# VHH binders against Tetrahedral aminopeptidase 4, part 31

Target 1, 336 residues: Tetrahedral aminopeptidase 4, of Pyrococcus horikoshii (o58468)
Amino acid sequence: MERIVKILREILEIPSPTGYTKEVMSYLEKFLKENEVNFYYTNKGALIAGNHPKPELVVIAHVDTLGAMVKEILPDGHLAFSRIGGLVLPTFEGEYCTIITRKGKKFRGTLLLRNPSAHVNREVGKKERKEENMYIRLDELVEKREDTEKLGIRPGDFIAFDPKFEYVNGFVKSHFLDDKASVAAILDLIIDMKDELEKYPVAFFFSPYEEVGHGGSAGYPPTTKELLVVDMGVVGEGVSGKETAVSIAAKDTTGPYDYDMTNRLIELAEENNIPYVVDVFPYYGSDGSAALRAGWDFRVALIGPGVHASHGMERTHVKGLLATKELIRAYIKWKG
Key: E = the ipSAE of ESMFold2; O = the ipSAE of OpenDDE; V2 = 0.75 times the mean of E and O plus 0.25 times the DockQ between their complexes.

## First folded at step 29 (VHH; framework vhh_nb_b201)

Design bb3 (from z01 with K31S Y58E E64K; at its last read DockQ between E and O 0.94; V2 from the best seeds 0.00; counts 0 for: pae E 2.2 > 2)
Fold by ESMFold2, look of step 29:
Structure bb3 (fold): chain B 336 residues (1-336), chain A 120 residues (1-120)
Amino acid sequence: as target 1 above (336 residues)
Amino acid sequence: QVQLQESGGGLVQAGGSLRLSCAASGFTFSSYYMGWYRQAPGKEREFVAIITRRGTTEYADSVKGRFTISRDNAKNTVYLQMNSLKPEDTAVYYCATWKTGFYWTPSDYWGQGTQVTVSS
């Protein structure tokens, strides 16, 4: 198993639904200390890392994921939930999850349709999955609200879904490759470049609120001129993305990305024999979108590994992860 | 006990030179980024120069080409060589350190400052 995949597995195993990223940030702190890379936190909790004192290029990836939050303790003691981010309910039905209380206790459960037994409910296979007709079955002996309250579970507690990681024939299967695949590519690159990061005017921005639209809205080094977003590419109808290549986004829902940055990324991919595609995404926004909306005067571009079944049970290939890492390296060195 | 002591300030004519020193003690000097800020009367402190633990340097645009930061890890001392001085360089100059390595974050320690006055 390649180092980039080992790193990806490690961060996938750490729950980080938007609003609850302290555990994954602790992993990043340890990682950065071990590799002698300086860092600090912004006020809203993004982690800024780098060794050059005047970064002009910021490379940003998000560490937060889709998830859910306890909305209500139901009369039978199980849980109603509210989605965090654009969680696609049918793709998470049947997944095991962890309820994380505000005091740090963890409990286990499952996302299910209400009345889920096929022997009683003929609608099990047909009913549209909505928050109103699904729930979290808590793996505790509860039968009324008071039982669950005694455990310390409250509205506002986080619900993190199991990623279900598997690595087979170079394919990585897991929930939350968006955007932990990009984070893994950056961390693997940091190991390669740690002794020379000081030479390049780059910082890395690990964003905690992308899935809800404001992670990239603030917190940049005051010296920033360019923002390279590392998020995910898309495998699907109407796009060219491949699991074995890095996608370069020419345009998404927020408009075209910077012309000169995008052209340079394409040229660097070709010059360095990096497998790539160029795509136009019909339904896509990013930390770069948030930065531009907030009024930052940056040139912005976006790249990322090609991911199949985005926001669902995702898959990519280690070749695409490595292609993404190498394109980031090439751009940093070109800026240098 | 951490201590930063600046020296070398004074009065000079425009076009002249000064060399500031900052003697450090009470911490592992070679493990820290070192730098200089300045503060003119009635103004906020301004970044001047920073040097990484391995010797990479960066400067404010207003001093680039005229000032040189350096360090001597054997003497636990950081220097600021200030050439082609202008009246606008008049300020109290402070030695500083950063754990984060980024000068826009709060510094860990500031020195007492040394006055530099540049006459027309």
Scores: ipSAE 0.609, ipTM 0.868, lowest interface PAE 1.7, mean pLDDT 94
Fold by OpenDDE, fold request of step 30:
Order: structure tokens, then sequence, then C-alpha cells
Structure bb3 (fold): chain B 336 residues (1-336), chain A 120 residues (1-120)
């Protein structure tokens, strides 16, 4: 297993639904310390890392994942939930999850359709999946609401779904490759560049609120002139993305990305023989667009590894991850 | 006890030069980014220069080409050579440390400052 995939696996195993990113941030802290990379936190909880004292380029990726929150304890003691982010429910049905209480207790459960037994529900395969007809089956001996309450579970507790990680023939299969795949690419790059990182005016921004649309709205170094967003490339119908290549996004739903940055990224990909595609994403937003809408005065571009089945049972390839890393490297070196 | 002691300030005519020194003690000097900021009366504190553990330097735009920051880890001292001084450079200059390595973040330690006055 390649180092970048090992890193990816490690961070995927850490539950980090939007709003509960403390554990993954702790991982990053340790990682950065081990690699002698300086860092600080913004008030909102973003992690800024780098060794150059005056970065002009910021590379941003988000560590938060899709998830859910306990909405209600049902009469039978199991849990109603609210989605965090754009969770595609049918693709998570049957997934195991961890319920994390505000006091730090953890419980196990499963996302299921209500009345899921085929022997009593002949419509189990036909019903549209929605929050209202699904629930978290708690792996505890509960029969009533009070039983669950005694466990310490309450509305407002977080639900983190298992990543379901598998590595086969270079393919990384897991939930939440959006955007932990990019985080892994950045971390792997940091290892590569740790000794020379201070020579390049770059900082890394680990965003904890991308999935809810405001992660990239604030907290940038005041010296930021350019923002390189590293998020998922889109693989699917009508787009050019590939799991084995880095996508360069010319435009998404929010508008075109910076013309010059995008062109330079394309040029660098060509010059360095990095497998890439230029693409237009039809239903896509990023921390970059969040930043722009927030009024930040810097140029923004977006790249990332091709990810298939986004917000579902995702898949990418190590070639795409490495291509992403190399393009980031190339751009950093070019700016320096 | 952590101490940063600035010296070398004074009165100088426009176009003149000064060399500031900051002697550090009470912490592992080589583990910190070192730098300078200044504050003029009635103005906010302004970043001047910073030097990394390995000697990479960065300056405020207002002092680029005129000021040079350096460090001597063996002496636990950071220096600021100020050339072509202007009246606008008049301020109290503070030596500072940044464990974060970013000059806009709060400094871990700072000195009492040394007055630099540039006359027209």
Amino acid sequence: as target 1 above (336 residues)
Amino acid sequence: QVQLQESGGGLVQAGGSLRLSCAASGFTFSSYYMGWYRQAPGKEREFVAIITRRGTTEYADSVKGRFTISRDNAKNTVYLQMNSLKPEDTAVYYCATWKTGFYWTPSDYWGQGTQVTVSS
C-alpha cells in the first residue's frame, strides 16, 4: 500500500462529520508536529499549517465529512436523525455508524429503513428513502425512549458513518473520499516537501465546514493572494473526470475559476506529464466559491482527484491521488 | 524566565542607519521564529520582519530593500539592520518570537522595545 493511501486510510477511520472534527484535527496536529510543520487554529476551528511566515498561496482541503445528527429518540428507543450535508440516503442504508454523545460516549448503530424486515414489509425494496422513513437502529438493549436516555444519548449527538474502506487494484473505495482524499494528498506532499516547505510562500488550510457551505468563508492568512482548492473531481455522465487523473475545474455551479490560475495549472500538468482533465462541474460548490462570496480578495482555482459515486459509495484511484499531489507540488514550486 | 532584550535604538537622521539587537534567554532560541514589529504613537502595531529557524526571511513591504533581519543561534540573538531610514520608520521596535511561524499570530514572547527616532 502506497504511503498516500495509508494516510488516507488513517484519516478515513477517524469520524469527522461536519461539526465534529476534533478527532481528525488532533490527528493533523500530531502529523504536522511529527513533520515539523507549524500550525494554528482559527476561531472557527480551521487548521492553518505551513512553515513560510508570509504565505501568498493557500492550499485548502476539507476534513469534514457527511454525517447525521440525532434528531429524536423514537418511542421504541431507537433514533431519528437529521442529515449533515448532502448524504445520499440509499447509498448509506445498511451502513454501520457511531453515535457520539456530547459527553464523548460512543455507541454503535445502523442506518435502516423503518420496518426493514422483508418478511413483514413487502415494500421494503420500493419505498423512497428519506429521513422520515429511516432511522438509526441502536445496538443497545432499548425498548423505550427512557432506556436510550439512560445511556446518555440525546438529540444533538453526532452520528458518524463507517467509511467502509477497501483498497483493490489501486482503487480506493470508501465513503468520504470527498474530501479526505485531497487531505491525504496534501499530507503526503507535506512529507515530501517538509525540508524545503519554508522556502515557498504556501500555507495549507484544513477546512472543517465545507459540507455545510461555510468552511472556506473565513480564516485565511492575511497575506493570501491565491487560493488553490483541492477537492474532489467529478466522475460521471457529462463530465471528463477520471479516477486516475486530477481534475482541473474551469467552472462549477458558482461560476468560472480564475482564468490565469487555471491556465497555469493546465500548463504545469502538461509540462510535468501529470494525468489531468479540464472539466466543468454542473452541480458543484467549494470552499473556494464560499471564500469568493464572502468577499475575499484573492484568485481561486480548483483541482482534485476524480471521485466516482460522490456522496455515496465513493471510489478513486491511487493514480488520481498522486496526480493531484504532483500538480499541487508543481504549482507551489512554480509560485516560489 | 523568558527574556527578550532589545538594544541599538536611538536618534538618527533621515537616510541614516541603525542596527538593532535582541538578546534572548530562558527558552530554546533555535526552536522559534524570530522577528520584529514596531509601533508608532497612535498607530497599530506593525509587522517589520521575521526569520525562520533555518534563516528564511520575510519583510513588510514598507521596509523591503532597506531592512535586513538575521539571527545568531549560538548567541541567542536576532538582529535588524536598518538602512536608509525614513521619518516614517520612527517607532518603538519590539523583538518577538513566533512558535507558529506566522507573524500575524500572537507572539509567544516579546521584549520591552527600543525607541527608534528618525529626524527629517
Scores: ipSAE 0.878, ipTM 0.950, lowest interface PAE 0.6, mean pLDDT 96
ESMFold2 (binder alone), look of step 29: mean pLDDT 84; pTM 0.865
OpenDDE, look of step 29: ipSAE 0.823; ipTM 0.926
ESMFold2, fold request of step 30: ipSAE 0.493, 0.502, 0.525; ipTM 0.822, 0.830, 0.840
ESMFold2 (binder alone), fold request of step 30: mean pLDDT 84, 85, 85; pTM 0.862, 0.865, 0.865
OpenDDE, fold request of step 30: ipSAE 0.870, 0.877; ipTM 0.946, 0.950
ESMFold2, last read: ipSAE 0.534, 0.520, 0.537; ipTM 0.841, 0.838, 0.841
ESMFold2 (binder alone), last read: mean pLDDT 84, 84, 84; pTM 0.863, 0.862, 0.862
OpenDDE, last read: ipSAE 0.868, 0.875, 0.878; ipTM 0.946, 0.948, 0.950

Design bb4 (from z01 with K31S R54K Y58W E64K; at its last look DockQ between E and O 0.92; V2 from the best seeds 0.00; counts 0 for: pae E 3.9 > 2)
Fold by ESMFold2, look of step 29:
Structure bb4 (fold): chain B 336 residues (1-336), chain A 120 residues (1-120)
Amino acid sequence: as target 1 above (336 residues)
Amino acid sequence: QVQLQESGGGLVQAGGSLRLSCAASGFTFSSYYMGWYRQAPGKEREFVAIITRKGTTWYADSVKGRFTISRDNAKNTVYLQMNSLKPEDTAVYYCATWKTGFYWTPSDYWGQGTQVTVSS
């Protein structure tokens, strides 16, 4: 198992639904200290890392994931939920999850359709999945609201879904490759570059609120001129993305990305024999979108590993992870 | 007890040179980025130069090519060699330090300052 995949497995095992990122940030602090990379936090909790005193390039990836939040304790003691981010309910039905209380106590559960037994519900295979007709079945002996309240579970507690990591023939299968795959590529690159990192005018931005649209809206070094977003590429109809290549996004919902940065990324991929594609994404926004909407005067580009089944049970290939790492390296070195 | 003590300031004619020193104690000098700020009367403190733990340097545009920052980790000392001095360089010069390496973040420790006066 390649080092980049080992790192990815480690961060996938740490739950980080948007709003609950302190555990994954603690992992990053330890990682950065061990590799002699300076860091500090922004006020809203992004982690800024780097060793050069004047970063002009910021490389950003997000550490937060899709998830859910306890909305209500139901009359039978189980849980109604509200989704965090773009959680697509059919793709998470049946997943095991952890309810995390504000005091740090953890409970287990499952996301299910209401009345889920096929032996009594003839509609179980056909009913449209909605928050109203689904729930979290809590793995505790509860029969009424008071039972669950006594456990310390409250509205506002986080629900984190199991990632279900596997590594098979170079394929990485897991929820939340968006965007932990990109984070892993950056961390693996940091190990490679740590002895020379201070020579390049780069900082790394680990964002905690991308899935809700404001992770990249603030907190940049005042010297920032360019933002390279590392998020995911897409394998699907109407795009060219491959699990074995890095995707370079020419445009998404928030408009074309910077022409000159995008051209340079393409040229660097070709010059360095990095497997790549160029894509246009019909339904996509990123931390770069948030930065531009907030009024930052940056040139912005987007790259990322090709991911199949985005926001669902995702898969990528180690070759695509490595291609993404190498394109980030090439761009950093070109800027130096 | 952390101490940063600047020395080497004084009065100098335009076009002249001075060398500032900052002697550090009470912390692990080699683990910090070191730098210089200055403050002219009636103005805000401004960045001058920074040097990383391993010797990479960065300068404000106003001093680039004229000033050189260096460090001696064995002596726990940072230097600022100032050449081709101009009246605009007149200021109190402060030694500063950072664990983060980003000069816009608050410095961890400041020195007492040393006056540099450049006469026309």
Scores: ipSAE 0.267, ipTM 0.689, lowest interface PAE 3.9, mean pLDDT 93
Fold by OpenDDE, look of step 29:
Structure bb4 (fold): chain B 336 residues (1-336), chain A 120 residues (1-120)
Amino acid sequence: as target 1 above (336 residues)
Amino acid sequence: QVQLQESGGGLVQAGGSLRLSCAASGFTFSSYYMGWYRQAPGKEREFVAIITRKGTTWYADSVKGRFTISRDNAKNTVYLQMNSLKPEDTAVYYCATWKTGFYWTPSDYWGQGTQVTVSS
């Protein structure tokens, strides 16, 4: 297994739904310390890393994932939930999950349709899946609300779904490749460049609130002139993205990205023989978009590995991950 | 106990030069970024220069080309060579340290400062 995939697996195994990113941040801290990379936290909890005192280029990826939160303890002791981010519910039906209490206790469960037994529900295969008709089946002996309450579970507790990681023929299959795939690419790059990071005016921004739309809205180094967003490329109908290539997004739903940065990224991809596509994303926003809407005065570009079945059972390829890493490297070196 | 002691300040005529020194003790000097700030009367403290552990330097635009920051790890000392001084350079100059290396983040330690006065 390639190093970049090993890193990806490690961070995928850490539950990090939006709002509960302390564990993945701890991983990053340890990683950065081991590689002698300095870092600090913003007030919001974003992690900024780098060894140059004046980073003009910020490379950003988000560590937070889709998830859910306990909304209500149902009369039978199981859990109603609220989605965190754009969770595509049908693609998570049957997935195992961890309920994390405010006191740090963890329980197991499964996302299911309410009344899921086919032998008593003939409509089990026909019903639209929505929050109101689904629930978390708690893997505890509960029969009433009070039973679950005794466990310490309450509304407001987090629910993290299992990633279901598999690596086959270079394909990485897992939930939450958006955007832990890019995080892995950045971390792998940091290993490669750790001895020279001090020479390049770059910092890395690990965002914990991208899935809810405000991760990239604040917290940038004051010296930031360019933001390179590394998020998922889109693979699907009507787009050019490939799992084996890095996508360069010319435009998404929020508008075009910076003309000059985008062109330079394309040129660098060509010059370095990096497999890439230029694409236009139809239903897409990023932390870059959030930054621009927040009024930050810097140029923004967006790249990322092609990810299939986004916000569902996702897949990418190690070639795409490596392509992404190399393009980031090329751009950093070019700026330096 | 961590100590940063600035020296070398004084009165100089416009166009003149000064060399500031900051002697550090009580911490692993080579593990920290070192830098200089200054505060003029009635103004906020402003960044002047920073030097990384390995000697990479960065300067405020207002002093670029005139000031040079350097360090001697064997002596646990950081220097600020100030050339072509201007009246607007008049300020108390402070030595600072950063483990993180980002000059806009809180410094780990500060010196007491040394007065630099540039006369017209």
Scores: ipSAE 0.652, ipTM 0.860, lowest interface PAE 1.0, mean pLDDT 96
ESMFold2 (binder alone), look of step 29: mean pLDDT 84; pTM 0.864

